# VH-VL binders against Pleckstrin homology domain-containing family G member 5 (PLEKHG5), part 2

Target 1, 101 residues: Pleckstrin homology domain-containing family G member 5 (PLEKHG5), of Homo sapiens (Human) (o94827r584to684)
Amino acid sequence: QLLLEGSLRMKEGKDSKMDVYCFLFTDLLLVTKAVKKAERTRVIRPPLLVDKIVCRELRDPGSFLLIYLNEFHSAVGAYTFQASGQALCRGWVDTIYNAQN

## First folded at step 1 (VH-VL)

Design f3 (framework fv_cofetuzumab)
Fold by ESMFold2-Fast, scan of step 1:
Structure f3 (fold): chain C 101 residues (1-101), chain A 120 residues (1-120), chain B 111 residues (1-111)
Amino acid sequence: as target 1 above (101 residues)
Amino acid sequence: QVQLVQSGPEVKKPGASVKVSCKASGYTFTSYAVHWVRQAPGKRLEWIGVISAYNDNTYNNQDFKGRVTMTRDTSASTAYMELSRLRSEDTAVYYCARDTEWLGYAMDYWGQGTSVTVSS
Amino acid sequence: EIVLTQSPATLSLSPGERATLSCRASQSVDSYGTSYMHWYQQKPGQAPRLLIYDASNRATGIPARFSGSGSGTDFTLTISSLEPEDFAVYYCQQSSDWPLTFGGGTKLEIK
């Protein structure tokens, strides 16, 4: 079920970056708030269905773009994620691609 | 016209540090990542690392093992690469280069190069 | 790291001839339908100049005689009819995985 998890930094539109902890399952991606005090993980975005994700590594090192599509194949969300390193970023992109296939 | 203008040549002793600058003009500095590449005399190009357009995040080639620091000053549209604990094998021409507009991490515009000589 | 092998090391041709330069990667440089292979030209004492990006796209200002092809591990740079200014060293570069790597170069020289 769970394919990959880890810390990322997320940016949506012009908003400031925020620290997130993400869980990638075979069917969905959960974006949660990073909490240092060992509190329960809080989901901060609706679950993103893997089959509705368009994922692309960005020129910015260690960053990837995630576009979320509605049932009509129109973009309804766009998120930029930053990993702590380029290998980890490529790991996220590759794992999402494999989950889609 | 896009231009990257680098600082002048440096001669350093082994163990010293060198800091090369790369001043950008003719484009929005914060929209493009900056790569650093070196070339020793008669040798192939060697990629050193890249600094992000958006957040100063860097990725460095492991061959430089913590000796490389890349920074930028957005108010001056200038990128910097500092290489510490210099050895004779670090003698090379050092280039800065702008990442492409297209996904692929190719380098479309290059600085003129900065000669760094490390000798006793 | 991905190792790029260019062949031949030296190619001797005359102006007007077709040049074909090869670059072979130790593993595939393809991802999501894109081949992350790029080509540069370098003349003595000068910085490299981007010719081709993503295997087959000409960079801005590059003459139509330059073309790139290939996918996976095998890539080719073609110059359809050599001009005197084309005699230089050519490098391939991959951006599929970190660190970014360059080939050893092919020196195109006058016959």
Scores: ipSAE 0.007, ipTM 0.616, lowest interface PAE 11.5, mean pLDDT 85

Design f4 (framework fv_cofetuzumab)
Fold by ESMFold2-Fast, scan of step 1:
Structure f4 (fold): chain C 101 residues (1-101), chain A 121 residues (1-121), chain B 111 residues (1-111)
Amino acid sequence: as target 1 above (101 residues)
Amino acid sequence: QVQLVQSGPEVKKPGASVKVSCKASGYTFTSYAVHWVRQAPGKRLEWIGVISAYNDNTYNNQDFKGRVTMTRDTSASTAYMELSRLRSEDTAVYYCARSLDYEFGSYFDYWGQGTSVTVSS
Amino acid sequence: EIVLTQSPATLSLSPGERATLSCRASQSVDSYGTSYMHWYQQKPGQAPRLLIYDASNRATGIPARFSGSGSGTDFTLTISSLEPEDFAVYYCQQSSDWPLTFGGGTKLEIK
């Protein structure tokens, strides 16, 4: 079931920021990149299983950290996401926490 | 009162290394990232890099790649920037400054007073 | 990297006059509702002082005569009525992407 979707800006490590469109389901998060003129989206990261995600709000209002764990519970990915505002950021973090329960 | 106090001036020979300190007080040190910025005489401000508030992750501007090392000592509330293989072009005032965010959206509400580093033969 | 171009390099004005300083970015510094452009004042022998953050927000303790505007690639710092203490160098800085970058500065000098 789709719980939340929307535009975010994503940064991975030292790489440049990119505009993404994310779909949060009860079991996974999909990160896509929109191509407006073609009205298509492309999945740009392997699906992130909700039970493998560690999510934390950052001090910068409107942003949150997402750490992805492998099968051995070791961090294998870290992403920062920025929402258009603090309330929307809180919405993403809360919905992820709810999906994990 | 928030304050960043830097170490005193340094005079170094070409090829040497310099380590500048930045002691923080008046706030929770681990809640703010520390950035390093330099300014050569009569030149613009140049960003060197940042060390994270949450962990010891760093990002260094590629112009300083392989020469700069940033560290911090949480127990002393002090950040350090070490620049190696000094050249005459490294003569500058070096500033530390804090930001709320490590990665993006960073602006500098408090700055250290600056440390003059002179590289001469 | 995002290159910031400030103009003019030098602006000569008298106290009481309005100052308008420009900063142009080589690419947009906007991200999801925020323009990551900031302005600093620097006097000789001193560290820079934050004036404006996120394009238009005045930093704590900064006089009302200072204002910032703009979005995307074009930004302006305005000083509505210059006071003697305002003659300094002004720098813009972007925080939309790494590396963080500063403009070349605009020197505001007394005419």
Scores: ipSAE 0.006, ipTM 0.611, lowest interface PAE 11.3, mean pLDDT 86

Design g1 (framework fv_guselkumab)
Fold by ESMFold2-Fast, scan of step 1:
Structure g1 (fold): chain C 101 residues (1-101), chain A 118 residues (1-118), chain B 111 residues (1-111)
Amino acid sequence: as target 1 above (101 residues)
Amino acid sequence: EVQLVQSGAEVKKPGESLKISCKGSGYSFTSYWIGWVRQMPGKGLEWMGIIYPGDSDTRYSPSFQGQVTISADKSISTAYLQWSSLKASDTAMYYCARLDYEWGFDYWGQGTLVTVSS
Amino acid sequence: QSVLTQPPSVSGAPGQRVTISCTGSSSNIGAGYDVHWYQQLPGTAPKLLIYGNSNRPSGVPDRFSGSKSGTSASLAITGLQSEDEADYYCQSYDSSLSGSVFGGGTKLTVL
């Protein structure tokens, strides 16, 4: 079931931010490349299982941290997402928490 | 709000050492690269280098490698630009700036004027 | 020496449209790297004006716009105002230098 979708900016590690379009389902998060040239979006990261995600709001305006765990509960990915505003950011974090219930 | 606040103007003699600072606030300092940009009087912007305060990874422009040292102290959210021995040709305005989207600089410090003369 | 080429000056009358070009090479703009634009008012620090080729930060009027094609980018300013007198710089990433590169800057004079 799709819970939330929308445009975000994603930062992975020390790389610069990039535009993404995300789909949050009951069981997973899909990160797709948002491109301005025409239409085509593609999944740019393996699906992130909701039960493997640790999510936290960040100090940066409208930003949240997403840590991804492997089957051994070790962090294997860290992504920072930036929404267009604080309310949208809280919406993403809250919806992820709800999906984990 | 995001702010980068730089140290005040400096007047130095050739051969002297100098360390200027750039303090970040209003964001996660350890999560963004800080760059240093030189602007000589009446001239354009020149990228000098960048540092990632989270792990002190530092990259220099080829033109500035070995001429300056960039460092950061994450405990006080401050980045530094340092010369061991100043030259008159180092007279310039020096800006720090935060690296953000697609390797662009979104917030800039107010600048530190460095004047090197006898 | 600048890696990106801009005209040293451009001028226009109030209310007119002006365009500032930025020409790169295959290792920067031509390689697909985004172009950012900065405005530097006299006596002040540069300010981000356009990022990611065509996006405006909060607070930048829509009369400023950016575009990119091939190895070049362009900044357009419509409805020119006296407070637009400034130096404008383009900036991109260069893969051969593994770092940021700036244009030489363009002085905009509002006649």
Scores: ipSAE 0.014, ipTM 0.680, lowest interface PAE 7.6, mean pLDDT 87

Design g10 (framework fv_guselkumab)
Fold by ESMFold2-Fast, scan of step 1:
Structure g10 (fold): chain C 101 residues (1-101), chain A 120 residues (1-120), chain B 111 residues (1-111)
Amino acid sequence: as target 1 above (101 residues)
Amino acid sequence: EVQLVQSGAEVKKPGESLKISCKGSGYSFTSYWIGWVRQMPGKGLEWMGIIYPGDSDTRYSPSFQGQVTISADKSISTAYLQWSSLKASDTAMYYCARGTDFLYESFDYWGQGTLVTVSS
Amino acid sequence: QSVLTQPPSVSGAPGQRVTISCTGSSSNIGAGYDVHWYQQLPGTAPKLLIYGNSNRPSGVPDRFSGSKSGTSASLAITGLQSEDEADYYCQSYDSSLSGYVFGGGTKLTVL
């Protein structure tokens, strides 16, 4: 079931931030980016299983952190997301927490 | 209080080497990028490169790759921009600037600039 | 030529609104990378004016606002004041160059 979708900005490590469109389902998060020429969305990261993510709101208002774990509970990816405002960010964090529980 | 203090103005001849500095204070120096930006007389800003002092990861603009060397000494919170052989076309104001945390990637604090004049 | 295109100059009278454009391409602004704006007063270092498309640092009045659409961004200055006379630069990231890019700068004259 789709729980939440919307535009966010995403950053990985030291690389530059990019605009993404995310779909949060009960079991996974899809990170997509529109391809302007084709006007199609493309999945730009492997699906992130909800039970494999560690989500935390950041001190920077409107931003949250996602750490992705492998089957051994080791971190294999870290993504920082920024919403258009603090309320929308809180909505993403709360919905992810609800999906995990 | 966050501050970036750059070394003083330099007057050099073509072919000479030069190393200018940018000292950070008032923040965790190893937790932020330091970028270098050139501004030729009467012209705009050009990004030259950037360094992360915590691990010395350094990235250059294609136009400046091989022309300059960027380095940092985290023990004294200082970043450097170096030329092995200056050219008259290197005459410019050189700014260092702190790259904000990875969420925004803007340059939030700037040094006062170092004027480098290269003439025969 | 600069990767991001700005008009070389704009002018306005006190109290008016001016807009400074920053035009990019599919490898930078069009790819979704943020746009930041800097103000450079005569004889001084640049100062961060707008970051992340539309955010203001503490101390920057709300007369300054930023927006982004498609491959372009704009800086709007309302209630123009004489002290706003400066050079303004946009900045983004370009994936083809794997680096940061600045616009050519716009000189704002308040007459």
Scores: ipSAE 0.006, ipTM 0.628, lowest interface PAE 11.3, mean pLDDT 86

Design g11 (framework fv_guselkumab)
Fold by ESMFold2-Fast, scan of step 1:
Structure g11 (fold): chain C 101 residues (1-101), chain A 120 residues (1-120), chain B 111 residues (1-111)
Amino acid sequence: as target 1 above (101 residues)
Amino acid sequence: EVQLVQSGAEVKKPGESLKISCKGSGYSFTSYWIGWVRQMPGKGLEWMGIIYPGDSDTRYSPSFQGQVTISADKSISTAYLQWSSLKASDTAMYYCARQDEWGLSYFDYWGQGTLVTVSS
Amino acid sequence: QSVLTQPPSVSGAPGQRVTISCTGSSSNIGAGYDVHWYQQLPGTAPKLLIYGNSNRPSGVPDRFSGSKSGTSASLAITGLQSEDEADYYCQSYDSSLSGSVFGGGTKLTVL
């Protein structure tokens, strides 16, 4: 079941942010390349299982951290997402927590 | 620096076609969405639709789908709103406004408006 | 058809505080989408007043503030001045319509 979708900015690694369009389902999060035509989205990361995600709201306004764990409980990815505002950021964080519990 | 300049007022008869324009300057025209907003005399703001000039991706409000056509010409940094056949109920002020949908979905700069009057 | 609900008018005396409400539904404000506010002075185009629930663009005085809770948002104006006489509109995004939605507008009269 789709729980939440929308545009976010994603930072992975060094310093660059990229525009993404995310789909949060009850069991997984899909990160797609944001293109202006939604019908032509491309999945740019393997599906992120919600039970392998560690999510934390950050100090800077409207941002949250997402750490992805592999089958061996090792961190294999860290993503910072920026939402269109603090309330929508909290919506993303809360919906991820709800999907996990 | 950032400016949206709209075409002048129009007086038309029912059944006539019309195309009004919104020219952007002072920014990368292909990097932002342009939205169109209607305001009927004495009424509130109504979102009609938006276009991304970089690839002409266009989205319409369900209330305006099929009633108008939104387009853009990126070579002259101009967006358009067009009617094939005007009705008296199209009498309104029409605003264009810039929107950044990559992070925030608000309209940060607005054109001055184009008054369209449709009467017999 | 489904738009955000605002009171049609609000009034206050110079120096007073007024609050303008904006009520949405589960498909827009209740879904977590941000609320933005616009000021429209008589005979002019709307101008961005508040974005992302509570942020002010450069040039907007701090006596204008925004807040959001649940399915509703509020614009607060303190220290009312005659120049504040205008129509105020809230705006958000609606997932069921896949587009922007506006409130009906509130006319502020400074008595």
Scores: ipSAE 0.006, ipTM 0.598, lowest interface PAE 13.6, mean pLDDT 85

Design g12 (framework fv_guselkumab)
Fold by ESMFold2-Fast, scan of step 1:
Structure g12 (fold): chain C 101 residues (1-101), chain A 121 residues (1-121), chain B 111 residues (1-111)
Amino acid sequence: as target 1 above (101 residues)
Amino acid sequence: EVQLVQSGAEVKKPGESLKISCKGSGYSFTSYWIGWVRQMPGKGLEWMGIIYPGDSDTRYSPSFQGQVTISADKSISTAYLQWSSLKASDTAMYYCARLSGYEDFWGFDYWGQGTLVTVSS
Amino acid sequence: QSVLTQPPSVSGAPGQRVTISCTGSSSNIGAGYDVHWYQQLPGTAPKLLIYGNSNRPSGVPDRFSGSKSGTSASLAITGLQSEDEADYYCQSYDSSLSGSVFGGGTKLTVL
């Protein structure tokens, strides 16, 4: 079941920010490349299982941190997402928390 | 390994059409954006636009929107920059360059050698 | 006119340190977009020198380093060598223009 979708800007480590279009389902988050048309969307990261995500809202308005854990509970990925506004950012964080519970 | 090879220098007259090329090799051509950058003689770098060859999605700088056409042929791993009617002010070195990610948020990690375009009467 | 502001020239002696500034605004560097740096030797294509504010591609010596703070970024070159004479360009993304923006370039002279 799809819970939330929309445009975000993603930063991984020291790399540049990139426009992404994300789909949050009850069990996973898909990160796709932002496209002008929705007809051809590419998944640019392996699916992120909701139960392996640690999500925290950041002080920078409209941004949140997402840490991905492996089977040993060790961090194997860290992503910063920026929404178009603080309310939308809160919506992403809350929906992820609700999906985890 | 990764290479971008551009077509040779061009000498043209005002009003003529022109299409220059940028051939990628050593990587998945359809998986990376290709950008075009202009450098007028003695001047700095100006971004013109980008194309994603996998779906031909194209973005232009406002200064170049409607002035040039960017296209790609993924079957031969080649991107193109085209003018319908050249002006003397188009005299410049034109570079193609690969973006390491999507939507200009990444750096241009590999550059072609450049194509010098001279437009004079 | 360039969107990002760089000094037109900088100079230093062999072995010295120089810094090249890149000043933006709230719509580019100030908005959190990363800064990349390119080196252009005379008669050659630009080469990626620093990406994502502070990362070096393979083959770039550690005497080149990048940093970013607020609306500005800096390229630092330590242990200057004559082969460092080149034009240096910063590049970022600008949200108001919806595209890449370059600095005007800085000519480095090693005296």
Scores: ipSAE 0.005, ipTM 0.587, lowest interface PAE 13.1, mean pLDDT 84

Design g13 (framework fv_guselkumab)
Fold by ESMFold2-Fast, scan of step 1:
Structure g13 (fold): chain C 101 residues (1-101), chain A 121 residues (1-121), chain B 111 residues (1-111)
Amino acid sequence: as target 1 above (101 residues)
Amino acid sequence: EVQLVQSGAEVKKPGESLKISCKGSGYSFTSYWIGWVRQMPGKGLEWMGIIYPGDSDTRYSPSFQGQVTISADKSISTAYLQWSSLKASDTAMYYCARESYGDLWSYFDYWGQGTLVTVSS
Amino acid sequence: QSVLTQPPSVSGAPGQRVTISCTGSSSNIGAGYDVHWYQQLPGTAPKLLIYGNSNRPSGVPDRFSGSKSGTSASLAITGLQSEDEADYYCQSYDSSLSGYVFGGGTKLTVL
């Protein structure tokens, strides 16, 4: 089931920040292209399985880190997400923690 | 393997209509945007427009809006670029290219070989 | 004219380093949109060379590298080889045009 959705800004490694629209389900997180008036939504990263995510809130206001692990518990992806405010950021982190437990 | 194969070279007269094609293979055709890029002889690359074959959502560069029509037939994994009335200034190499899977600052990861269109009297 | 500005030509000798600049504005590179680079060998279609400012696709030698600062980006080619002689294009996204923009292209001549 869908637990949370919304607009975020994502940074991956050296790449520039990009506007994304994310859907968090009980088992996976989908990262899509930002949705605007009449704009098509497209999935831009392979689904991130909730049980392979390591998530923590960052010191930067409204930002959190998401590390993706492979079957050997090695990091294979790292994403920084920025929400429009601290409350929304806390909402994302808490909902991810709840989905994992 | 991912491949984009374009139709062959065209020689036309001003005022004639033309439709060129770009056939995708080796991937889910309906899941990726296909862009069209013009390169006039000895000049640089110009983005013309882009189409999402899954629902035919089409976007044009302001310079090409109303000048060309972009379409796709998902049953045969083919995108099209069409002119109702060619001008000599349409003489160029035309490339189709696959936009990488919906990234906002998307790049074109695979390109067709190009279709040379020559318009002269 | 092109929205992104590149020098029309650059040259170097084998083994040397060259840098190709790509200058944008606040609506594209300055807005944080990534820069991608394409190589076009004579008589061929463009090929993706660098994506996301600095990433190399499989098969692209590490002699090619990209960087971005402010409203500009650069492609660096080290250890120049005769096979590198080609046209190079930068590409980004422009929010004011809601579309893809290319640089005017730079012809690299290996002396």
Scores: ipSAE 0.007, ipTM 0.592, lowest interface PAE 12.6, mean pLDDT 85

Design g14 (framework fv_guselkumab)
Fold by ESMFold2-Fast, scan of step 1:
Structure g14 (fold): chain C 101 residues (1-101), chain A 122 residues (1-122), chain B 111 residues (1-111)
Amino acid sequence: as target 1 above (101 residues)
Amino acid sequence: EVQLVQSGAEVKKPGESLKISCKGSGYSFTSYWIGWVRQMPGKGLEWMGIIYPGDSDTRYSPSFQGQVTISADKSISTAYLQWSSLKASDTAMYYCARHTEDWYLGSAFDIWGQGTLVTVSS
Amino acid sequence: QSVLTQPPSVSGAPGQRVTISCTGSSSNIGAGYDVHWYQQLPGTAPKLLIYGNSNRPSGVPDRFSGSKSGTSASLAITGLQSEDEADYYCQSYDSSLSGSVFGGGTKLTVL
């Protein structure tokens, strides 16, 4: 079931930030390219399984960190997301946490 | 005051080596990328490469890979751009600029050096 | 050749509105990366004018504004003044190059 969707800014490693549109389901997070309404969206990262992520709100207002783990519980990906405000950021973090439980 | 101060103008002959500098002050030098930008006379801006002084991670534009070396000495808050053998086509104004991975500023160059004019002629 | 395309020149009279376009591709602006704008007055270093598509640094008048749509961005200057005569450059990030890319620059002439 879809729990939350919306526009975010994403940063991966030392690369620059980019506009993304994310869909959070009960079992996975889907990161898509932000596109105009007339265009079809595209998935830009492999689906991130909710039970493989560690999510933490960051000190910077309106941003959160998402660490992706492999089958050995080692970090294999790190994504920083920025929401349009602190309340939206808390919403993303809380919903991800709820989906994990 | 946050600023980048570059070394003075250089006049060189083809085949000579050169190392120019960019000194940061008024901020945490190891927390920001330093980029190098070339501007040939009467032409536009060309990104050459970038270095993160905190860990010396360095990235080059494909056009400048192997043409120049970018380095930094964090103990004196100074970044460098170096040529092993200059060509007449290296004649240009060279700018250093602070580039942030900052969450709000993104990939912008927010503070610029005054520029170093390099003239290569025989 | 520049990766981002700008018109080589634009002109206007004092008090008018001018716009400068910046056209990219799917690997830079079209991928969602921010666009930044720089002003270069004759004989000086570039100065950051707009960052993150539409934000102004302290000291930049609100006559300058930026926007982004699809694979393109625009810089708008309203109430054009003689001191606005300069070269303007757009800049973004390109994922295929893993680095910064600049537009070719636009010379603004105030008639």
Scores: ipSAE 0.007, ipTM 0.673, lowest interface PAE 9.6, mean pLDDT 86

Design g15 (framework fv_guselkumab)
Fold by ESMFold2-Fast, scan of step 1:
Structure g15 (fold): chain C 101 residues (1-101), chain A 123 residues (1-123), chain B 111 residues (1-111)
Amino acid sequence: as target 1 above (101 residues)
Amino acid sequence: EVQLVQSGAEVKKPGESLKISCKGSGYSFTSYWIGWVRQMPGKGLEWMGIIYPGDSDTRYSPSFQGQVTISADKSISTAYLQWSSLKASDTAMYYCARGLDSYEFYGDYFDYWGQGTLVTVSS
Amino acid sequence: QSVLTQPPSVSGAPGQRVTISCTGSSSNIGAGYDVHWYQQLPGTAPKLLIYGNSNRPSGVPDRFSGSKSGTSASLAITGLQSEDEADYYCQSYDSSLSGSVFGGGTKLTVL
């Protein structure tokens, strides 16, 4: 089921931040490109399985880190997400933790 | 019609500088990524890097970072690949290719390709 | 040297079926990134043949099909024709490199 959705800004490695719209389900996270309201939304990352995510709230207010692991538990992706505020950021981190139970 | 037209063949000596071009037409040049791909004689395709002309966001393959410069001039719908000092190992066919109209080039494929620019660097 | 592994050559007779494999790793195909395929006829630039694992651009005959499973992808060519003689390349995205990666290429010979 869908647990949370909303706008975030995503940074991967040293790349520039980009506007994304994310959908968090009980089993996976979908990251889509934020597009104009009238246009189709595009999925820009393969579905991220919730049980392969390591999520940490960052010390910068409103930001969290998401590390993606392969089947050998090695990190294969790292993303920094910024929410519009600290409360929304905590909401994302808490909902991801709850989905991992 | 969408097309990418590349500059003509080049014959250079080691140590010389070079800048080759790729001109896009038939589409919104600033809305699509332009990638550069190398093919050494008798070898396969190697992704070198990519640029989004709308904001000049440029990304390089780790093996090509610091070896070449990718740039674009949106006023004339042209992307560039540049060497400050050529080596004999730079001898190859160089292709430009259009990526998706995505801010991130994740999962991108190249739907239109230039005809290629042959660069020969003789010792 | 190639990030994605392809057999260097494959051959078949006219009318037959051939399959070209593309093997990746956990940072690319295994991470769920799409696989795309290109055909390069002798002396020409590559041409997009399959995108998004299994989609054909306009003008590509249905004899060409793509599939993906786990860390690997395959290009199938049925009803093989002499005009299919070419080099075939797979491509995906690699999260550890933050960029596109190509297979080493497969030379298809129609006997």
Scores: ipSAE 0.006, ipTM 0.592, lowest interface PAE 11.0, mean pLDDT 86

Design g16 (framework fv_guselkumab)
Fold by ESMFold2-Fast, scan of step 1:
Structure g16 (fold): chain C 101 residues (1-101), chain A 124 residues (1-124), chain B 111 residues (1-111)
Amino acid sequence: as target 1 above (101 residues)
Amino acid sequence: EVQLVQSGAEVKKPGESLKISCKGSGYSFTSYWIGWVRQMPGKGLEWMGIIYPGDSDTRYSPSFQGQVTISADKSISTAYLQWSSLKASDTAMYYCARLGEDSYWFTGSYFDYWGQGTLVTVSS
Amino acid sequence: QSVLTQPPSVSGAPGQRVTISCTGSSSNIGAGYDVHWYQQLPGTAPKLLIYGNSNRPSGVPDRFSGSKSGTSASLAITGLQSEDEADYYCQSYDSSLSGSVFGGGTKLTVL
């Protein structure tokens, strides 16, 4: 079941921020490349299983952190997401917490 | 591979109209924003505006809104910058540049490829 | 006037390290937007030097590096060479203007 979708900016490690369009389902998060028209949407990261992510709101305005864990509970990825505003950021964080619980 | 080729230098009088071009090649023209940047003689870079050729969504700097028109013809992979009536203060080098990252939003984007520039001289 | 502030000039001797600052505000660098850097050699178009705060495009020497902290960013050039003599510009996005913004530029002179 799709819970939330929308536009975010994503940063991974030292890479530049990229504009993404994300789909949050009850069991996974899909990160796709943001496009003006849907004809070229592509998934740019392996699906992130909701029960394998650690979500933390960041002090930076409108930003949150996702840490992805492998089957051994070791961090294998870290992603910083930025929403267009605080309310949207809060919405993403709350919906992720709800999907995990 | 990726290239932006601009039209040649222009010498104009105040009050004349002008349209300069920027032709993209080596990439999907409709998938990237194209920006226009002005550099007045001896001065720095000024962002004028951008266009997304896929749907002609155009954004202008507040300083250039109403002063110029940005357009694109995706059938020939060409972007344009146009003045209805030139002023001497429009004398400058004009660059077109592609915003990097195939993206709907330009907020995190950088100018990864630049045209060679079009020198516009407006004098009486 | 420039939204992002750079020193108008900086100088160094060959082999030295120089840094060029780029100071913004809460609506641009302070809001978390990435900073990019361009090198403009005399008589040429600008060239992308650093993108996404600290990444180098293919062909840019390791001597060039970028960093960002708070409302400011810096470009560092180590092992300064005569061919580094150029104008350097920072660029970010400003949410209050809903557009790209450039710094005023810094002229680097190699003594």
Scores: ipSAE 0.000, ipTM 0.599, lowest interface PAE 12.5, mean pLDDT 85

